# VH-VL binders against Cell division protein ZapD (zapD): the designs that were tried, part 20

Target 1, 262 residues: Cell division protein ZapD (zapD), of Nitrosomonas europaea (q82wr3)
Amino acid sequence: MLYSSNAILLTVICYELPLSERIRMLLRLEDLFDKIDFFSARDTSFEHHAVLVALFEILDVTSRSDLKSDLLQELDKQRTMLEGLRSNPEVSEKALDHILQDIRAAFRGLLDIPGRIGGHLRDDEWLMSVKQRMSIPGAACEFDLPAYHYWLNLAPEIRREDLKDWITPFTPIRSGINIVLNMLRNSGKNCCYTAVQGLFQQAGSEHQAHLLRLHISSEFPCVPEISANKYALNIRFVPWRSDHKTEVYEEDIPFELTFCSL
Below, E stands for the ipSAE of ESMFold2; O stands for the ipSAE of OpenDDE; V2 stands for 0.75 times the mean of E and O plus 0.25 times the DockQ between their complexes.

## First folded at step 12 (VH-VL; framework fv_spartalizumab)

Design F3 (from E1 with heavy chain N50W D100T, light chain L102R; at its last look DockQ between E and O 0.04; V2 from the best seeds 0.00; counts 0 for: pae E 11.2 > 2, placed apart)
Fold by ESMFold2, look of step 12:
Structure F3 (fold): chain C 262 residues (1-262), chain A 122 residues (1-122), chain B 113 residues (1-113)
Amino acid sequence: as target 1 above (262 residues)
Amino acid sequence: EVQLVQSGAEVKKPGESLRISCKGSGYSFTSYAMHWVRQATGQGLEWMGWIYPGDSDTNFDEKFKNRVTITADKSTSTAYMELSSLRSEDTAVYYCARVTSYLYGSYGMDVWGQGTTVTVSS
Amino acid sequence: EIVLTQSPATLSLSPGERATLSCKSSQSVLYSSNNKNYLTWYQQKPGQAPRLLIYWASTRESGVPSRFSGSGSGTDFTFTISSLEAEDAATYYCQQYYSTPRTFGQGTKVEIK
């Protein structure tokens, strides 16, 4: 017998709040790389256009002179700390060896990048001409960029080979970002709370976290507004669609909170 | 709610073995190490060893190495401590406690089981 | 193995008074690679398991009242209750996790008069 299986599928939504500009930049880059992976695996020219938009945004973000050195410094700091913990009974030797190997590989890959991050794209005159036109709203249309229009009309398999060549040189950067963010996300202790009438406050501890992670069921149609400093954490849950900034989603809301730091 | 629930009190004779279970709930069992600590009546706390359920890695205080076995069952989120060749000196309350063993954690024992009282008498 | 010596053995104080507990380590628990002191403080009430209060010598565990604090480095550590409350009557233990085996101090019993 055939039964209806229609049901509202509930998910857990994770909200991440970076508490430093460095972590904010790493999260932005992670998001851009995730989009690149997703859309490059698709078939449409619209989706492959979105890959190029994301790649060009990565170039703009990485135009900072210190990203490579920041990652190298952070990876070396973490390597030094982890090697110093080898005799610690708290730490699995097997897990330690795995993360140290990953750090070493990412560190070496970063050192092997010739010149500036994204130089392979910056040296491509055609790509840079496309990037320049895309900075003008509406200027990437067929009549503005006929060679780009031609490229978008190639078979998806051909476009993917070009995309692969353009994406792959970022692998050491992506590996470094993934290691730092994974270590950061795993550094914290997950705690369960209930926001009373949509409000939650915690005080009396020094919050030197670099990242806050909040998990909430999608059954609650609200979003967290988080204000955190060294002495206090305030969370206000607001209806997800509201034009009143003082409006609170006035229900008791269970959520999970993690303070992450390196 | 994060909880560690231990098996019940036991009375043993010298030379026997004990096996204490510790079931974790409300958290990712494989993301934390499980430590074992005992406390004789009116005495201080004595660390025994740990297991990391994620890969079954273990470590022990040398004084227990030939007598203690620590294991974990991921499918039931349960850790086990076995102590063989019991002596009257092994009379104590035995605790399990979780510790963040991922590489940048607090290393504090932040959640403890209720304790299992073990009496070894002839 | 690292021996932790706590003092005093018993501390009897009135509500509102400041309690100061000492923990001295037979060797340094400051790890030079990460500049952290591998020392924790626990509270244990009769018939209960210990409760984590302080880790890394001075960092308060989440949900622990601000009247509890820790300080010190290397071999000398101090735990302070700034204004005693009746519920603070307990035995307090320091613990090192710098080297195997983990060891605890013998405890300081805090009594409220």
Scores: ipSAE 0.000, ipTM 0.505, lowest interface PAE 11.2, mean pLDDT 85
Fold by OpenDDE, look of step 12:
Structure F3 (fold): chain C 262 residues (1-262), chain A 122 residues (1-122), chain B 113 residues (1-113)
Amino acid sequence: as target 1 above (262 residues)
Amino acid sequence: EVQLVQSGAEVKKPGESLRISCKGSGYSFTSYAMHWVRQATGQGLEWMGWIYPGDSDTNFDEKFKNRVTITADKSTSTAYMELSSLRSEDTAVYYCARVTSYLYGSYGMDVWGQGTTVTVSS
Amino acid sequence: EIVLTQSPATLSLSPGERATLSCKSSQSVLYSSNNKNYLTWYQQKPGQAPRLLIYWASTRESGVPSRFSGSGSGTDFTFTISSLEAEDAATYYCQQYYSTPRTFGQGTKVEIK
């Protein structure tokens, strides 16, 4: 009996806590776009259905007209900052130029978006009919949407072309989000801390962070509960699947924490 | 010469809708955002929203979000502000003002319309 | 939203005197990455539209006389008229463009005696 010692591969889990609705929205959109990328690359109708679900969620999330303006504003701020670094001897000119080019491209792309984000999908009556049905649990069946059922039965290559057409107009948005989030994530210094008996507290008066990043080893069967305000950061580690909501993981837990800001 | 010319004074009743026009000339209309600001008599300035005529993107103060509509006609270089469900509190002078594009890194309202006086009375 | 509070409400001075106006923001309008303050000052004379005087808290708009200046950072800003002229009688407003919605101070009325 070869006891295959399934060596539990320890991994590091990253928890990100947005400290504003703006950043929360960006993270949600990032996740949705990642899902789109993942499922679009696959062949099954179920996976392509998942793409549409994600796409429709993007439509809902981006229904706020301020996303485009917010991204433009942020990109402009970052551009201005980066341009000021051209004379800095510690900064790679090549790297700087590359980032600036990306910012410019994203900025221009955003400006070129006609009207509201997702307008091209909203103008598609068929897609909107599908979206409407999908909002009802289980209402996207073949008898509800015969045309959609037909589409799902097309070759994966054909479906991917349609998906591409529907997703492509979001490229500037995605690019903008990626740039901003990358800058945000790379803005902070990573520090190591220990939560004593599952608790960690730090005074927040000095922290104008937009995003908190927490890295914890999977060897600890606990989940962080993070509360951050202007005055303090509190992290409580809760045992995984604890029956008691008030229970704290009563062990010392090493973790990494990064305060990120734009 | 760069100028913004607004439509004439309006007298409205409560519940009615208002539409003001702002025509730009002497500059690239699509390269500048058009902001709308109002000022009640003897009061301060209140920002309402903006439109980027290049792609008709808009942003509003939440206070006005459900009542205000801002549009732009590129062909005539004219921006419009519509305010519905008028109230007595909407009595004010309404201004349009341009702001440089994000590309230029200037965010001040450098050119203003002459203002449109709006009176809402029963 | 960011609230801007100006003081004093009214300032009455004689020609040639120095006028100092304050604008305080409820939160910082300084962007740490580029070290710029997203604050403007406007002049409004009676019956006229506002006129842009200062942007980025301290940069004068083109055509603005040198007697007008802006200073400050973060949450505290000052607008100064070094030597008042009769034509400077107006209400002055600070405005932030750091975040949406854009907001104005309540204004300071400058009167010339």
Scores: ipSAE 0.010, ipTM 0.471, lowest interface PAE 9.3, mean pLDDT 88
ESMFold2 (binder alone), look of step 12: mean pLDDT 91; pTM 0.931

Design F4 (from E1 with heavy chain N50Y, light chain K36E W56A; at its last look DockQ between E and O 0.02; V2 from the best seeds 0.00; counts 0 for: pae E 20.0 > 2, placed apart)
Fold by ESMFold2, look of step 12:
Structure F4 (fold): chain C 262 residues (1-262), chain A 122 residues (1-122), chain B 113 residues (1-113)
Amino acid sequence: as target 1 above (262 residues)
Amino acid sequence: EVQLVQSGAEVKKPGESLRISCKGSGYSFTSYAMHWVRQATGQGLEWMGYIYPGDSDTNFDEKFKNRVTITADKSTSTAYMELSSLRSEDTAVYYCARVDSYLYGSYGMDVWGQGTTVTVSS
Amino acid sequence: EIVLTQSPATLSLSPGERATLSCKSSQSVLYSSNNENYLTWYQQKPGQAPRLLIYAASTRESGVPSRFSGSGSGTDFTFTISSLEAEDAATYYCQQYYSTPLTFGQGTKVEIK
């Protein structure tokens, strides 16, 4: 990288495509929790409002209640597989113990959640009144929610205490999601390919993946358009701003692809 | 309200095929497993299999694997169970049931369809 | 596959009496990862679909009267109606959701004298 006043920054961009609705949900939740961490550390009422928007979206995503069971089942499956590796002398015992301890802690935390995920927020009548208003365009104004307006005018440190109380009960879910997604992201082999004239096709057997990860240099002003069916994986690289959906970025493009599965 | 509505009663001959529909409403169809359970007259309940419409994951009791097909249409929130090569022992009431929250290590079948009576006779 | 055996087959009692039903599993349905028994109880009245009453061996489903309860662990489970009411006349099934294929007990018919 160049550090002159005219420096050109080239990075590798990672695109992730979830191939199941379950993985899509986990990725959405990961993104929401990352935003919550970032904005809750800030000081403005605008940023703390954004934390509440993200928290309410988490409630909507988790309202299905199948997330807790899915995480418990996946964590136990991974624990069983990892314990089976203990007899393998090529596997680091220290690394194995570390991940197993993380799994046990997340599993225990999930078990300790009473009832449905987010019950602590759903039982808060004030928060639910704010949430209801936020589903109506423009309805979260001060005149519609004077108590919320008051809260937004408190010192940031006071608001952060409330935010901490509202965020902390999600820690077991977040821990479970992080473990599962990290294992998923590390489950596959990264392979190098070239898209010929912006097109790439691969037949068959890898279509059983749960997540595709694609890396491409930022020097190529294009984005991958990925589709998979039972016969093939197809990738079209499209100019990053395109007036036509069928337009292809017609250059040979090196990229890396990883098929991830659990 | 959460509701499962099944297709109507049928009379079949041995060797024919059966297709029962189960339409879910009042909940997110793709987020819960749909199970099929049958009950012969005066007898107990027998699990047949499930589909998870969100990722099309399916599982069947081994004794039905060559005869049963379970599918789902996300656009109409409808699950289907097909049973081929019918026998007189397939005479039963067939139920669809939603798993309460999640299938593996979860809360059980919390919402059931009304049942579809199927008679297989020569 | 896990076989569930219920007893008695039929139970005839008067209103106000305590009903006790047994369900025995051919192998443990206690899941080690969460220390929870994967056993469910259903009520089925004539001409109706089953109704979920108890899950996780002892946890009452929402809206189920407190007179219904479940207990037990591992392989031996009990379902109790503390004070029988006329509307409780039904067949009761236990069911395991520990592993596929999911299986039901053969049922216990509760009759009101």
Scores: ipSAE 0.000, ipTM 0.379, lowest interface PAE 20.0, mean pLDDT 83
Fold by OpenDDE, look of step 12:
Structure F4 (fold): chain C 262 residues (1-262), chain A 122 residues (1-122), chain B 113 residues (1-113)
Amino acid sequence: as target 1 above (262 residues)
Amino acid sequence: EVQLVQSGAEVKKPGESLRISCKGSGYSFTSYAMHWVRQATGQGLEWMGYIYPGDSDTNFDEKFKNRVTITADKSTSTAYMELSSLRSEDTAVYYCARVDSYLYGSYGMDVWGQGTTVTVSS
Amino acid sequence: EIVLTQSPATLSLSPGERATLSCKSSQSVLYSSNNENYLTWYQQKPGQAPRLLIYAASTRESGVPSRFSGSGSGTDFTFTISSLEAEDAATYYCQQYYSTPLTFGQGTKVEIK
């Protein structure tokens, strides 16, 4: 039986919906850091350009928020909670100690950040000139930024060194975000539900969630539209590439849902 | 005493924008959601949307989604509702009302503003 | 959206009589996880803002007289005034908070003869 080579590997797609601006910001930053990791490991000038774009976006996102304070506060809260679990026989002391150590490290790192997040980039006049030009679509060309063009033509190894220097100061922030988001994602119980004819509705729970996680098999060519607030959750599954905004995927769809909270 | 005080009556023309204020006092402003409900003359109650001042979370009826903006100023304990592109059908009394978080088991609109009469006429 | 239908439209009764108002929802407003009905009842007198009387279908708000009560579950709810007083002349609205948009019934006007 010739296994037709085109076996579409069914995957599970995870959809995350932040239910607060705080969590939304953290998820955005996580995504940006993931992009940085991905592109910085590669060699082309286009990829390294993408790193800078992401870094500049991080600057913009962090400039409008009290991220440092928020992370410190959350880490402290989590630390306190975890320390209270030391007497719990169901909790591995070793695992607990590791997490606490990570929290402490991140906390300390955040405290050691002088001034505003990203200050080291803001103090670099050349980088800021590049950032300014990049804010204009297509304005980062050779004739606009000859020095940047020169940098893009350097050996990948040299560029990576510079990128490393620019990225490294964000390590405590990234660590803090990862810790908080991991805790958030692991805080909830995963439950299985079925959307009848593409619709699912549930009243608000006694616990305020900060993040919703939805897991759906890729076998269903549909996209979830999630409307969540403090009172109710509505999920509408829309057919993939539907031309009609009002169209619902008219099949029963099994999915997993997790309400996450800090 | 817990109270909500709304801004005064408004007379508007079609196409204009409306902004109503609702000031809360006597309670923790950030701990309660502020809902907006309107009522046309001789008609029933119509929910418009809400804001949770604690995290500025907002939700609206789809009917108003493109025209309504709800904001809150924590420093003054004041919520605002703005409705743009006014129509004659928007003539109504507009109310703000607080709702406790569902986390605390109180789900009703327990305190209401005095209402703001809005007249939209050419 | 959840549609709430109230009946009757108008109820005219004498002082001391029992008033029974109905509210039916197009879908259940019972939350299975906590077995709570997400339904409220309001009283509105002419020229005044609504007043919360009942929440969770059957729980009286603080300060509400005992003559007011709510019952029902799922899709069928009843609001009762055990003995009408002259001051009870008003329009009564049911409202669901099970899902957004929040919706109200069309109201029942109670008149005292």
Scores: ipSAE 0.000, ipTM 0.463, lowest interface PAE 13.6, mean pLDDT 89
ESMFold2 (binder alone), look of step 12: mean pLDDT 91; pTM 0.938

## First folded at step 13 (VH-VL; framework fv_spartalizumab)

Design G1 (from F1 with heavy chain L103F; at its last look DockQ between E and O 0.06; V2 from the best seeds 0.00; counts 0 for: pae O 8.2 > 2, placed apart)
Fold by ESMFold2, look of step 13:
Structure G1 (fold): chain C 262 residues (1-262), chain A 122 residues (1-122), chain B 113 residues (1-113)
Amino acid sequence: as target 1 above (262 residues)
Amino acid sequence: EVQLVQSGAEVKKPGESLRISCKGSGYSFTSYAMHWVRQATGQGLEWMGRIYPGDSDTNFDEKFKNRVTITADKSTSTAYMELSSLRSEDTAVYYCARVESYFYGSYGMDVWGQGTTVTVSS
Amino acid sequence: EIVLTQSPATLSLSPGERATLSCKSSQSVLYSSNNKNYLTWYQQKPGQAPRLLIYWASTRESGVPSRFSGSGSGTDFTFTISSLEAEDAATYYCQQYYSTPLTFGQGTKVEIK
């Protein structure tokens, strides 16, 4: 027998489940900033429009929280904890000095933000008029916003200069988010498990975890449904596309799980 | 499957040098510290030192200072321990062991090599 | 250098009995900054490398049977086998990761009668 050349490409998929509202917001902001990086590097007006959509979403998310203060508090907490471990034999001094330098830079950058987060965008009357129109389905067409249509027809390099000016003031926030999420992702031990017939239960998982990270091979066409209470963590693996909510992907599935907390 | 495979047993004379290899497989070699621990026959465990292959950071027990060198080759996923100026008291089984360590400290030595028996005698 | 003193030196018990091992540290191994005890327990059977059982004084390593547990804080630590099995005959070591040099206790040999 000859194996087919049509084998499915296999990868390891990481699923992250935030267990607190604060971590959920940080993950959403991380995703929005990742989109901004990707699309701002592209050339089309459609992709640059997507950058503005993401920027306006960041304004909406940050208007609902005291993110700057929260990041400053968390960064200082982590700095203090790391300094208290400096003499620990397993802590790499080079790695420690790097993260402490990053924390100091992000902390200073956050303190230097003038006014509220995103004030540079909110004070731009033209951008706010675009934002207002974008909240109306289908209302960002050329006949609705002629000046925006003009901007979209500029050379991509010219648009990128404007995008850079609009994105760059968020750098301290992004740096703070990346540091906190990196520390969170590295705060737990990765453990290997097998879901028996698509089901996994672990008793006594009352930990004050803030994030769960689950790794599974893409060879298994299923997704994890995770629930936790004070008595147990339950994971059921369901077919990745199913119209039957009670359907379980009934195979033994190896996966990796990490409980992360700050 | 995570494995640490050490070089074979050695017989040495006092004053010679010892070099033991430890090849890691089945994991990200640069994400773990590699420790060296020895055990004389019928005795307890004695830590010698460690390296973090990702940045070459090292830490040693001072009683081995000037005698021990710990290195790693990232391209072959192999750590090395060299002990110079051997004495009869260096007769022991030498182990390598990995430790996952990030900013929150050690999770212990979770995988050990099979051990390398070293005899130092005239 | 932190000295770890284990007791008893030898513990001889029947299958099904509870084994309790002590490890006392010459100084605290608790980091107040993260509230973790840097104390680890290993099992070593004759002719084998040590096996990690417990880290951070009380956290069981993945794949370690639930009959093994650890407790204690600061300077006084306890390792327990709740219902001894024949395969548990081994020497058990505590080890500290608080400061260099890393040190091990002298071991407690558990024998099955």
Scores: ipSAE 0.366, ipTM 0.719, lowest interface PAE 3.9, mean pLDDT 87
Fold by OpenDDE, look of step 13:
Structure G1 (fold): chain C 262 residues (1-262), chain A 122 residues (1-122), chain B 113 residues (1-113)
Amino acid sequence: as target 1 above (262 residues)
Amino acid sequence: EVQLVQSGAEVKKPGESLRISCKGSGYSFTSYAMHWVRQATGQGLEWMGRIYPGDSDTNFDEKFKNRVTITADKSTSTAYMELSSLRSEDTAVYYCARVESYFYGSYGMDVWGQGTTVTVSS
Amino acid sequence: EIVLTQSPATLSLSPGERATLSCKSSQSVLYSSNNKNYLTWYQQKPGQAPRLLIYWASTRESGVPSRFSGSGSGTDFTFTISSLEAEDAATYYCQQYYSTPLTFGQGTKVEIK
């Protein structure tokens, strides 16, 4: 039996824990945009349906006018911070200029958004009818939405054009989110730790982290449960597919941890 | 065209000092770090140090820390490397190379000077 | 300092053949924050300065032919020339820029038969 040593390519899994609702929202939106990119590049009606599902979720998440303002404020803050780095010997001015240019572009794009985010979709009665039906489990069948069924049967190229038209107005938002999250993810120092018998505890620092990033090898069949408060960070590693919430992975687990802040 | 032009070949005696220049053109001189790398005949590449011309921040290999000085003149877009107390082992081709860097990382040495041959002999 | 070890020392191949070069680092050059490997590959021909081919372990520099590629992560890296051309005769160096001092491998000499 040639044990095809399927060299299980040991992968490193990154776990990100948002420590604020603001960052949580940004991460959710990032995920949705990633899904849109993934499914829109494909040709099947199922995949394009998935794009619309994600798009409608974005619409719901962004229904609050505060996201635009929040992004603008954060981008401005980041811009100011970065401008202060011009005198930093470890920072390329060229690289800095590029980042600043990206921030400016995103900032301008956000300012140019007329009214509420997603207004162009809300004004489309047909899309909104589809969205309404999709909110009901199983209620988006062909007999429920004949016009949508028609659209799903169009050539993939035609559907992609429509999808592009619907998604494009969100580009400034996506750009802003990407910039902020990239800054956040790159703000911290990566450190190596060991969870002894599946447990790790660290005293809280006065530094308010906004995001925790954990890197764990996939060779360990466990999942981190992270609890962070002002006083302490607690990480408990739980065996994969454990039915017992009290069960801890009873081995030492090396992992990397980064505290990220804006 | 982006290019780095170095000064000409040098012949030195042990104990003397060496100064090599590297002039950048075709790009923003202050936007890139300038690195110095040497290569002895038939040998590999050895990193000596770098400077950020924008603020003149320098970093050196400990091997050269007490002997090497790197400076940059923004007005002429020229970097300089000075090596003192020369030894026969310092005989090598010396290169300057630019590097673009971010606060979280850097890229490779994408543009190199033509090299300066330095011979240290008694 | 991080030590880079390249293998083989010399590789003699015919035109059209695939060349595979190895570079091993004494320490990981993977930065977990951005998931980038701080490793570069250079080509140096006799009497010339090194030429950057690959950065971030696998990203091809602008203007570099597609036959050149880099792969790997952490401590093990591979440089590949898919189909050797006569002009590819050179010494190839890996270099890490993860930490100071910057260090180079000893090089692999590729000879074309």
Scores: ipSAE 0.014, ipTM 0.486, lowest interface PAE 8.2, mean pLDDT 89
ESMFold2 (binder alone), look of step 13: mean pLDDT 92; pTM 0.943

